# VHH binders against q9xw16: the designs that were tried, part 137

Target 1, 132 residues: q9xw16
Amino acid sequence: MSGWNAYIDTMTAAAPSIKRCAIVGAADGSVWARTEADNVFKASEEELKTFVALFNDVTQVPAKGADIEGVHYVVPRTEESLIFGKKENTGFFAVKTKSAVLIAVYEGPNEVAAQVRKAVESMQTYLNNAGY
Below, E stands for the ipSAE of ESMFold2; O stands for the ipSAE of OpenDDE; V2 stands for 0.75 times the mean of E and O plus 0.25 times the DockQ between their complexes.

## First folded at step 9 (VHH)

Design za27 (framework vhh_gocatamig_d2)
Fold by ESMFold2-Fast, scan of step 9:
Structure za27 (fold): chain B 132 residues (1-132), chain A 117 residues (1-117)
Amino acid sequence: as target 1 above (132 residues)
Amino acid sequence: EVQLVESGGGLVQPGGSLTLSCAASGFTFDDYALAWYRQAPGKKRELVAGISSGGDTVYMDSVKGRFTISRDNAKNSVYLQMNSLRAEDTAVYYCAADEDTGWFDYWGQGTLVTVSS
């Protein structure tokens, strides 16, 4: 029986530049799984509740940015089920599935960002097909 | 050799207007999203307006209805029309470009806008 941490492990194996990530409930931001120990994803439950609510109207996000782990990221644009942002040498990709939001924080240049996006979108497709 | 060069900044009175221009070179302009950011003294840099490669636009709440971002692909240029300027709009304005990666790696040098009498 695979727990939700197996999906975290799959994403980090596919894109080693992911420094921290989490799978949270789309309705409330409740944490289902996250990276731990030296790579602990530090977002509060209130911050995550605010973050997942951004998917209710993604068109407002680029004007205001997004906060993850107390860090403010510039969001250059959004797509229907994708929010991504940048701050200097760090960034994130967040995608919404039927019942979950996947958040991956990474470090590195644009080539690394493309790999992280691919890993997160692949997991999004997998979870949607699995009914999540 | 990506370059972004801003122009059009200056001193205006409250209620006045300015048009900022950004001339781009060294990349396939039509494929890029472009944005205007600003940074006021003692504050962080913030997104003011963005325009996608397809022409869809986004604005920060405090400038909606007052500012308009546009692009001219034939001239490799992005514009920010600023109307009804307020003292709080005083900042250095930066042009930025992004190729659908979520990273605005290409930045101009900035142009100063001062709203005061």
Scores: ipSAE 0.013, ipTM 0.388, lowest interface PAE 7.0, mean pLDDT 84

Design za28 (framework vhh_gocatamig_d2)
Fold by ESMFold2-Fast, scan of step 9:
Structure za28 (fold): chain B 132 residues (1-132), chain A 119 residues (1-119)
Amino acid sequence: as target 1 above (132 residues)
Amino acid sequence: EVQLVESGGGLVQPGGSLTLSCAASGFTFDDYALAWYRQAPGKKRELVAGISSGGDTVYMDSVKGRFTISRDNAKNSVYLQMNSLRAEDTAVYYCAAGPEDTGWYFDYWGQGTLVTVSS
């Protein structure tokens, strides 16, 4: 019966290298939960609305890239429910569920990125099975 | 031993063209993303173009329409065709490679090849 912040806590516990993350509505980009305090996820409502709309046609994303927290990321490729981006030592993974989009921003090398991807995809599976 | 060896850099006049090549060895080329980065004096290293294992490409805005990245898996090589070169394209160009599904953090880097665009 806990709020959506419990899922943020679960993801950050599973992948401590997540710098900032959020769970937002897939339809409108409304924030359901996000990291706070020293690691506040700082995307605007307008940016998030634009971002979640990318999942309507992920095949267009590699040509344009994606913007999160005012940072432009190169998107090397996409999968049906996964967008990931890279900018130098920083990156993100975003996955779509039935009702939500999970976004995790990280910093670090490949083993860190792999851990973050695993945490995000595990949560995606859990939420889809829970009907979200 | 992983190696990326760049070639094709040199001096070219504004409006000219160059093709950069990168020969890779020591890893399973077909499974890796490849990219070209550049670094001009006093600037940060920036991504110029990238190509996935499946052939999807990305470009920085200032080179779109002028540069084309391609790969030849049979030759373990990646290329950057550079057209309509400008003075601001002057930089050391680096070939980079990394696993595709880890957010393109590039583990392997070449030594770089200098491209100078001047009269």
Scores: ipSAE 0.005, ipTM 0.274, lowest interface PAE 10.3, mean pLDDT 83

Design za3 (framework vhh_3k1k_2)
Fold by ESMFold2-Fast, scan of step 9:
Structure za3 (fold): chain B 132 residues (1-132), chain A 118 residues (1-118)
Amino acid sequence: as target 1 above (132 residues)
Amino acid sequence: QVQLVESGGALVQPGGSLRLSCAASGFTFDDYAMAWYRQAPGKEREWVAGISSSGGDTVYEDSVKGRFTISRDDARNTVYLQMNSLKPEDTAVYYCATDSEVGWYDYWGQGTQVTVSS
């Protein structure tokens, strides 16, 4: 088991509305840890490589959207280290740290999005402070 | 603060068409994505369509794909939903929404009623 699984567990415990999530390498999209079994994060290696490359210039992303797990999301806007997308009552938040990208997919009423964003940004801060 | 005003709803026959409008005020419209939602009698609300801030990307619920088109006119602070080949199942109150700083769509307007009946 990867030690990075502990961070997956921490995020899902902090925001139970997270349906699936992953921690991937910022340089290549390689999976360091992800939810498994009934909550398996199903993105392909090539999809993740394409996705993490979006952080090279986030200003272009709202014009073309983003794909995660074969689902196309409209990206309403971006911040320097944050991409989020929306489709129906599902969405995702993705944040970049020094060496990783955290991706959390959620589903449910609009109110759950705020808690998911908070959980992902809290972990981003923690990992950046730890040098990751 | 943010205000969204929907209009264009009407009673139409199956196979007909309507164009809904949503006039926005109180925020920098061209920096935000816009969406349309609907709620049918006795059912949960559902998302219908979304459009990016630039207008370059759109996404649709599967049941309306190919029949509905979302578009925007940033000079007029307006988002549109062109509805073609209307079915009785499209009967609903339609709402427009914009994304918030916390990353999800909110319902801001009173909605506009669309009724499709034979």
Scores: ipSAE 0.204, ipTM 0.581, lowest interface PAE 4.2, mean pLDDT 84

Design za4 (framework vhh_3k1k_2; at its last look DockQ between E and O 0.84; V2 from the best seeds 0.00; counts 0 for: pae E 3.5 > 2)
Fold by ESMFold2, look of step 12:
Structure za4 (fold): chain B 132 residues (1-132), chain A 118 residues (1-118)
Amino acid sequence: as target 1 above (132 residues)
Amino acid sequence: QVQLVESGGALVQPGGSLRLSCAASGFTFDDYAMAWYRQAPGKEREWVAGISSSGGDTVYEDSVKGRFTISRDDARNTVYLQMNSLKPEDTAVYYCAAPSEDYGFDYWGQGTQVTVSS
């Protein structure tokens, strides 16, 4: 399997509340790796292209929210390389690296968000240090 | 300091209506999405509704969709929750919530009690 699949496994192991995740190209949203089988990350190519473009100006994202897997999320706030979305008992974290966007969709009470964020940001740091 | 003050909670009969208000201060209200949560006795706090910073996008928990309407008045730094067709399961303390540095909706007010019973 590709090395990118190992990073998917690392993130889901670090935060069990992650139900689906993906690593996609920052320029075009192309899927480099994703969760599969019963937990398939289901986002269209067009949706992902639109989604990664949000990082071109994250300050505008709270005004309009974000869509992933056909689900619309409210975006409470953003950081330079981070978008967090929330809907009911679910949410997502997305972070940008030099070349990629990491997306993790999770379920659970509000308390699990910190572990999901930590898992995704740890991988963000690792990939940036590796030149990705 | 961030402050959120909810009001408008009351005792109502099933089928009734209430409008909750949340006065916000201590942050740049216009730049952030806002949300309402609720907590019934013995249960965890749960999402009810969210509204984008522009006010143009709203998201609702399925059980309140079509009955509750979230809105905002940026001139008054206030978020509202119009609650129609109230049911006993809507009984809870209702909190408005604002974003924090810890991500998510982590700043909370003191809450306002809504009780729906005959």
Scores: ipSAE 0.286, ipTM 0.665, lowest interface PAE 3.5, mean pLDDT 88
Fold by ESMFold2-Fast, scan of step 9:
Order: structure tokens, then C-alpha cells, then sequence
Structure za4 (fold): chain B 132 residues (1-132), chain A 118 residues (1-118)
């Protein structure tokens, strides 16, 4: 069993409105851990490789949006280590650490988004401090 | 200070068309994606359409896809929503939205009323 699955469990416990999430390698988008079964994170390896490459120049992302799980999202703005997207009642937050990208897909209003962002950023801080 | 001013709402017959405008100020408009939301009587606000900062990419709510078109004019700091084949269920106050620091589209205008009825 991957130890990385414990971090997935921690994030989903902190923000139950996270519908699906994953931790992937920052260099290649390889999946380290993801939600499974009824909450399976369905992004392909090819899609994730494309997605993590967006962190090489986040300033270009609002111009084109981003694809997660075959869904195209508008990206309102970015920060150096943060990309977030919106479509209808769904959204995602993706944060980059030294070695990983954390992606969380959620559904709900701004209050839900706030909890999801906090959970993802808390994990980002933890992993950066752990050398990841 | 972000300001958004919507206009163009009116009473229109089913099957009719309207174009809504949103004049934006107080931020570097061409660096950000923009969105339209709507709120029907007795319902929560729902996302309608979004447009990328370049204007080259758009995303629509499934119920309006093929009928509504979002566009932008960066020289005028304006977002448009062209609404065709209007239905009574499109009756709502329409809001222009701009991104904030936090969670996506958090700055809202005052809204413009669209009523579709015979």
C-alpha cells in the first residue's frame, strides 16, 4: 500500500467536498496516489503530463484554460505554485511542491472552494517542509 | 478597486435574442478570464459561461451551449454575452464576474434583468 494514499485521506478528511484528488510527480505527471473506486480520479497519464507542464509558465494558463479528467476548465488566474479552475458548479485547485503536484476536484460554492483550497495548501506546505 | 457594470437586459419573447455587456475597470482586464453567472427567481446563482484571458477559449453551462456566446473586447475592457433562442427558463438576473485573490470569480456586478415571456 502506498504511503502517499495517507495524504489523499488527510486532504479528503479535511475537506469532505473534495470529490476526487491525486498527488502526481511534478516532472512527468506520474500518479503517486489518487482517489479510487466510486471517487476514482480519471485523468490519463498523458493528460497529467500536459497538466504538470503548465507549472513551467503559469502566466500562460488563463489564456487557454486547463483540462482535468477530460473536462475543460476556465482558469481565472494563477499564482507561481497554484492553478485553479472553474466550470459550472465544479472546480479544482492544483498546487506545486518541490517534487509533486496536488490536484483536488470539488463541487460547490465559494465556501466549499475555500475549504478545499485550505486543505490543498496545508498539504503543499507539509510536503515542501518534508522535502517533496 | 474592481468595478463591473452590466447592461442590456430586457423583456424578450421566446426565441428572441439579447446581447449583454459588462464594462470592467480597476484591474488589468486582459490578464484575467471572465465569467457570466445568472440567478433565477427562487434559485441559487449558477455559472453560465467563461472566457479565457486571450478570448480564444470559452466554456459554457450545458443548458446554454449552442445558444449563448461569450466574447470580449480588451480595447474596451468589456465582456459580452450574446443570447440566442431564448427560453422562459433563461429568465434571470445576469451577473458579470471577475476573479479575486481567493476562489475564482468573486467580484460581481449589480446584474441586469433578463425576462423571457410572451
Amino acid sequence: as target 1 above (132 residues)
Amino acid sequence: QVQLVESGGALVQPGGSLRLSCAASGFTFDDYAMAWYRQAPGKEREWVAGISSSGGDTVYEDSVKGRFTISRDDARNTVYLQMNSLKPEDTAVYYCAAPSEDYGFDYWGQGTQVTVSS
Scores: ipSAE 0.331, ipTM 0.685, lowest interface PAE 2.7, mean pLDDT 86
Fold by OpenDDE, look of step 12:
Structure za4 (fold): chain B 132 residues (1-132), chain A 118 residues (1-118)
Amino acid sequence: as target 1 above (132 residues)
Amino acid sequence: QVQLVESGGALVQPGGSLRLSCAASGFTFDDYAMAWYRQAPGKEREWVAGISSSGGDTVYEDSVKGRFTISRDDARNTVYLQMNSLKPEDTAVYYCAAPSEDYGFDYWGQGTQVTVSS
């Protein structure tokens, strides 16, 4: 868990617009690490279990949206290992690695999305190369 | 390339109604969710509503809930925004938005002006 916290810090440092972030198990949604203190990632275990299961068939997600921390997001589109959503001035990026799902919830104008995406995808690449 | 053309903006009195249209082209329209944004003078562009690819799911910002309805016609590659009970604070340029390569609603049309004034 301590090692995974460093990856949370890396993503949040790379994209200041990230307000909450989590690394969870791809198989069951178990929390490996998450932002805490004033920016606690609050998704329940049940929510995360449902969320990570979306990656089993991402093609259906744009038709249904996605829920994180009790908030429902519109999902513009998906890729095999990428789900992202939008609501008001907030959004999320979620990427799947070999064994994990990285989730970043951000807040700000629409333009910040690119930086958040880059931070999450960079971590995705790093973890994949490391075998995770 | 992605092209979005908004229409339907007008000057209306408070309590009035408008229906905005957005003709989309340059991408597989029915595969993606769409959204409406608006920008009032001196303010940042704000998200107003979103609709899923199937049209079965809609989301609204709190200030327009119960008044605005987003819908789509995939056969016409068009997304609509029905605006009822309009208020002066709804005055803005309204933009249709499509998913972008930067991962968000980053493709915009030229916008259509909505002015609500007595």
Scores: ipSAE 0.820, ipTM 0.913, lowest interface PAE 0.6, mean pLDDT 94
ESMFold2 (binder alone), look of step 12: mean pLDDT 81; pTM 0.817

Design za5 (framework vhh_3k1k_2)
Fold by ESMFold2-Fast, scan of step 9:
Structure za5 (fold): chain B 132 residues (1-132), chain A 118 residues (1-118)
Amino acid sequence: as target 1 above (132 residues)
Amino acid sequence: QVQLVESGGALVQPGGSLRLSCAASGFTFDDYAMAWYRQAPGKEREWVAGISSSGGDTVYEDSVKGRFTISRDDARNTVYLQMNSLKPEDTAVYYCAKDTGWPEFDYWGQGTQVTVSS
């Protein structure tokens, strides 16, 4: 696949319950690709820089939660390369690769969350294997 | 062997209060976030409230904000839902859930019935 938007398209096709998503640089949170138009991912540069820095020490995140698109999410627990959260009927999964962080915001019940997590983790594996 | 046992559900008048409890066993309770869900007759299960593993962060569905409070007592392996200013629309079976990450809240209790009627 060429261009980062193709990866966005692949994730949203695999999990249609993803409402908004982005691929950002792991070092600085710079946007490489994101959903646009009616599904635009609206995080600011400052918010994304703060968010990707959470991966420097994920053990601190459950105590304070995480902010995406100006929304504060409860983070139940973290894994080494995974942060996820819930707020009401919405949630997110964020995974870190060598060079990128993938963020997917979804809406719906637990079954939807499971599908979104699978899509995001599959893309994480692909990008890591591709050297990203 | 995760087990969650809800209790405290009852019939109450509109404007009344109830405190629900969820006794947890089979996992290291203080390592996990906990949540409450509810399901009204003929409707899908709805997320109500969540609390982080530390207890420092709580989140609520908009319809219950200011009326419900989630809390936890790690020494007793228990999560609570304090429900104030109850409305007929709050009538549902309430479920406690443990966030396992995959799928989220895949461990559920049997639920406790809350009925709000005049």
Scores: ipSAE 0.000, ipTM 0.211, lowest interface PAE 11.4, mean pLDDT 82

Design za6 (framework vhh_3k1k_2)
Fold by ESMFold2-Fast, scan of step 9:
Structure za6 (fold): chain B 132 residues (1-132), chain A 120 residues (1-120)
Amino acid sequence: as target 1 above (132 residues)
Amino acid sequence: QVQLVESGGALVQPGGSLRLSCAASGFTFDDYAMAWYRQAPGKEREWVAGISSSGGDTVYEDSVKGRFTISRDDARNTVYLQMNSLKPEDTAVYYCAAGEDTGWSPYDYWGQGTQVTVSS
């Protein structure tokens, strides 16, 4: 159960402003690893199943937004394997790999958002190259 | 240079309605998500409503759901906040904000605000 937790640790070390994050299965939203304890990622598997299905047609997402941890986010636009959302001073970045979806929730200004996006996209590249 | 200019603030009676406007210039308006925030005397600034760059999705703070409507007119580079059933608790300076569609924000540009006072 600990292998995937190392990637969570790597992302949060690269972007300390990540409040909560998870790595979930792209097919079903099953949790492979997530932040725990004081920073527990609270999304249910049913919510995550709905969320990962958004990657089947990202062009529909800006019209409907996205829900993470019971919070509804406005999605300004999407890219083929990237969904990001905004609400107040919080946001998220979610990227899809071959087998996984990485989700990071953050709080803070633009500079914080940029750092979080970079960390998530770096991990996306790594996992794709590893066959995930 | 990016500018956001709010207007429409006024003194209104409880139960009244008011429409705020925010005129944007200096950027490609339809690439930006827009939001309204407010700040009451002695309180922190709080988020009120948001609208996606396409206009297809909106999100609201719980205390204003069903009373406020955010909308946009991309031909006029303007975002609106229609406020109905106003309460004294809605008294605040209202600010609009813009966030780029690239994922670098939540919101990185702000207006100077417009005062709304709800009092008999």
Scores: ipSAE 0.006, ipTM 0.314, lowest interface PAE 9.1, mean pLDDT 83

Design za7 (framework vhh_4orz_3)
Fold by ESMFold2-Fast, scan of step 9:
Structure za7 (fold): chain B 132 residues (1-132), chain A 118 residues (1-118)
Amino acid sequence: as target 1 above (132 residues)
Amino acid sequence: EVQLVESGGGLVQAGGSLRLFCAASGFTFDDYAMAWLRQAPGKRREWVALISSGGDTDYADSVKDRFTISRDNAKNTVSLQMNSLKPEDTAIYFCAAEHDTGWPFDYWGQGTQVTVSS
């Protein structure tokens, strides 16, 4: 319950195909804000701790993939501060800032992935500039 | 320009096997994920199998345990081994490459026809 919920609202307004998302601490995966109610982001604390640790060496991630909300995603490749995954008609984008990791899970065809990526990268830039 | 050329399709009886090949050019093959998609008569294109740049794989439930995707980075090829084929596997099979993080997969050429008869 924090001001961080406003950033969740901003991302979902920018890309309506985002089904669930969260902002978590980069060091420990602690949840700062997440979607709630009918579209609750339901990753466990242990899973999030494991997930954020992937950013310590993103080059190893495509060999093993990533798990979010108990679902295994193939990670096609990674960029310095971006991990994205694919599973049939679903996917995710995760970006790292100085102190946070933003995770957005979406559903839809390839056309919606671009909108979701743009939404999370815009928020990444904003938070980095704000010192987060 | 990404170019993908599919081969290996044909006519096979139910229960048989086929191996599809995709020859890739126009990008640094080793850095990109590769996928197979198919389009059955009267249906939309659907994803079948995916292999990451690092070798992790995933499959549609309809083909899991029957199909195997693999890649040969030295030859810039991806292949799909299809076992225990069923009439419902009849489709044009397309090879796709990750192009950009915004929409990672695209289609090139006409694919390769697979027809499974009862």
Scores: ipSAE 0.292, ipTM 0.619, lowest interface PAE 3.1, mean pLDDT 84

Design za8 (framework vhh_4orz_3)
Fold by ESMFold2-Fast, scan of step 9:
Structure za8 (fold): chain B 132 residues (1-132), chain A 118 residues (1-118)
Amino acid sequence: as target 1 above (132 residues)
Amino acid sequence: EVQLVESGGGLVQAGGSLRLFCAASGFTFDDYAMAWLRQAPGKRREWVALISSGGDTDYADSVKDRFTISRDNAKNTVSLQMNSLKPEDTAIYFCAAGSEDIGWYDYWGQGTQVTVSS
C-alpha cells in the first residue's frame, strides 16, 4: 500500500539495527509495506498467514518458537500483543495493533534489542491511536 | 537477590564430555529464557545455546549436534551437556537469563572454566 512505506522508514531511522521489517494485515498476513532491495523482507504470504495466527493464542508460542523468512527463532516469552524471538546474534520483535502486525528483524546485543523493541512499540502506539 | 551459579566445569581430554549446571534463584525462573555463552581469553563473549521458557532450543553452528541444552523448572536449573569436546571449546562458560523486558540477558552468572586439552 502507498503511504505505509513511510512507517517502515520511521522505524528503521529510529533503530538502525533493524535489518528487515514489514507491516502486515493482522487478519491474513497480507503485506502492506516491507523493506526492499538489499534489505528485502523475504517471508511468503503463506508464512505470514501462519505467523499472524500466532497472536490468536500467544501462550503456545514459547513451546514451539516462530518461523520468519524460513528461519526458526526461539521465543522466550510473549505478551498479549508482543512476540519476540532470538537466534544466534539475530532476533525479531513483532507487535499486534487493531488491524496490523509489525515485524522487525535485527542483529546485535541487548542494547540493540532494547532500542528495536522501543521503536516497534512506539509505532504500535502510533498506529493504534490512528485507528489501525 | 538474583543469583545464577554455574557448576560442572573442569579439565577434560579432547573427545570427552562434561555436563554444566546452572542453579537459579531470586526471580521467576519459569518466565525466563536461559542461555549459555562462552568467552576464551582475549576473545569476545559468544553465544552457544538457548532454551525458551517453553522448552524450544537453538544452538550456534559450532556446537550443533555436540551440545544439548535442557531445563528443569521444578529445580530452577538449566544444564548444558557437552559431547565430543574440542580444544576450541576451551572457555569460561556463562549462564544467562533473558526476559521480554530487555530483550535477552537480564541476569548473568560468574562463569565456570572448561579446559579441553589436546
Scores: ipSAE 0.081, ipTM 0.474, lowest interface PAE 5.5, mean pLDDT 85

Design za9 (framework vhh_4orz_3)
Fold by ESMFold2-Fast, scan of step 9:
Structure za9 (fold): chain B 132 residues (1-132), chain A 119 residues (1-119)
Amino acid sequence: as target 1 above (132 residues)
Amino acid sequence: EVQLVESGGGLVQAGGSLRLFCAASGFTFDDYAMAWLRQAPGKRREWVALISSGGDTDYADSVKDRFTISRDNAKNTVSLQMNSLKPEDTAIYFCAADSPEGYGWPDYWGQGTQVTVSS
């Protein structure tokens, strides 16, 4: 329902191992765009508010982990604007821009994780340069 | 160089307990997530337990509520407490480290320690 769906499509095309993806507001976790249908990104408003607040101090996240779609992920470590998590062969990468947080949930081994991170970071750079 | 040395394996009867240890050297241990993986003869290596640099944990469904992973940063060790052991837990157990810049499991693992559960 938004022009933001084009960015979801771009990330999924760049990294086909992305199973579900969303772009949400950095301030409140409001959903701007997400994958739908068989690959619907299903997170509650409360969960997303909690998740985006993690970017206020990423250094605390490895002690607590992160929850996305009701699934608890171990967060091995964080970078200033990047949180990523692992749970067996599933994982996510989330990056913060000036006004948005991009979340991509993927399935697969190390090789696909690197590809997913590259896709998400490329979009982060693009959106920051566009003023988002 | 990164070095991981596992110990604590042995033979135990079903329902018993074992505690595995992994001594780490050659890297800044506190910055790394640590994991335990296992491999039964003729089978693929599978993930068992994971602990983040900050201490958050996750487990494979097959061992959840029976195994506990922990770390001691002062001693550069990670351990796996295994309770209510089953014959299906028989495997070589490996300790693994994921680098702060890494994207996969494992960055490194050692020789492994054999766990055999009878009966």
Scores: ipSAE 0.191, ipTM 0.547, lowest interface PAE 4.1, mean pLDDT 84

Design zb1 (framework vhh_8ghr_2)
Fold by ESMFold2-Fast, scan of step 9:
Structure zb1 (fold): chain B 132 residues (1-132), chain A 122 residues (1-122)
Amino acid sequence: as target 1 above (132 residues)
Amino acid sequence: EVQLVESGGGLVQPGGSLRLSCAASGFTFSSYYAIGWVRRAPGKGEELVARISGSGGYTSYADSVKGRFTISADISKNTAYLQMNSLRVEDTAVYYCARGTPPIPSGYFDYWGQGTLVTVSS
């Protein structure tokens, strides 16, 4: 059993609007932990490999958008270690740490999006400080 | 198959130093894994002595050893180390290397080495 699931639990407790999330390796997109059952994070290995490579140059992402779980998201802008996107009532925030990428998919209006971003960025800070 | 092999234990006088090594095979050190050193003395339970993330970025120590022990990892050699300084009679124990995953500081340990005996006596 993966201890990385405790970080999934921490993020979802901090932002209940997160529908699905995962922690993946920054180098290869390998899944370290993900939500399961009714909230299973469904991205394929190939999609995650492609997704984590976007962090090699985030400035190119707004022109192309991003695909997560077979869904194409519009990415309005990026920050150095943050990619976020929206599609109607759904959205995502993805942040890169030294060795991991945290991806959270949510549903709801901009108010809940702000809560999800805060949860993901708080975990990013925690993991970076812990050496991940 | 995953294997952890400890070495470096032995007899040392109080105030002396020892360095334990943990050679890993069957997996590669990465940020996904944490390596811990757990000890068990006769008549006592297990104590997590020190822990390091597989990338070497985060370390933690039991209060009993803070300032005396240092955990480190050499990713290229796939080996973790426990440098033990200012050893005390109370540090006498069998020391086990263990692999686990976060969270820090607890973690889950799924593979263990055979253990190496450290005796601190004059």
Scores: ipSAE 0.066, ipTM 0.472, lowest interface PAE 5.1, mean pLDDT 86

Design zb10 (framework vhh_8ghr_2)
Fold by ESMFold2-Fast, scan of step 9:
Structure zb10 (fold): chain B 132 residues (1-132), chain A 124 residues (1-124)
Amino acid sequence: as target 1 above (132 residues)
Amino acid sequence: EVQLVESGGGLVQPGGSLRLSCAASGFTFSPYYAIGWVRRAPGKGEELVARISGSGGYTSYADSVKGRFTISADISKNTAYLQMNSLRVEDTAVYYCARGYPPIPPTSEYFDYWGQGTLVTVSS
């Protein structure tokens, strides 16, 4: 019903392999929208505040990894506005826009990861072009 | 309780200017939201004329008003503005301030709260 929930719906429709996702404020990690019910995104406000702060200096992230939903992920490398991690057959992609951070958690092989990354980056481009 | 209250409408001669204000209460301008100005002329459909991101960093305009209208926001006053210059008879309409979100593929703009509207009449 929130206008931001429509963005969650668009991302999950584009990449059905996304298990859970959220859109959070880049400045404070406040949740704007997230998947719910059987696909509830479980990160706490404190965890998200810590997570979005990682984008202040992404070069430090590979050394320490990242925590999402209480799960510690290995982050092999980062790009200026992209943090991604892996843990066994689970992974995530997180991208920063001007005002938001999009986080998508998926399960599956590398082909699934590529599809999820494409969906998240497409939404990042779209929101940046819309001023977000 | 979310409210958007427009002011600044009135009668103006062609070529004149008006500044519309939209005072918001019950929520705070933030990057989460967008603010739009939508007009409806007598016997015509609705047209989104201008949109600003809640952060104030991005603006967009309908082709019909580009170069003549300017949207802005004063976040400290929780108020959005529409500066209308070089007004034309065809700009005559009721102007609504609306709270919205960025457009979503494949759908267009979405607005969830609207003001009551303010009438702008451009005539000689």
Scores: ipSAE 0.144, ipTM 0.522, lowest interface PAE 4.4, mean pLDDT 86

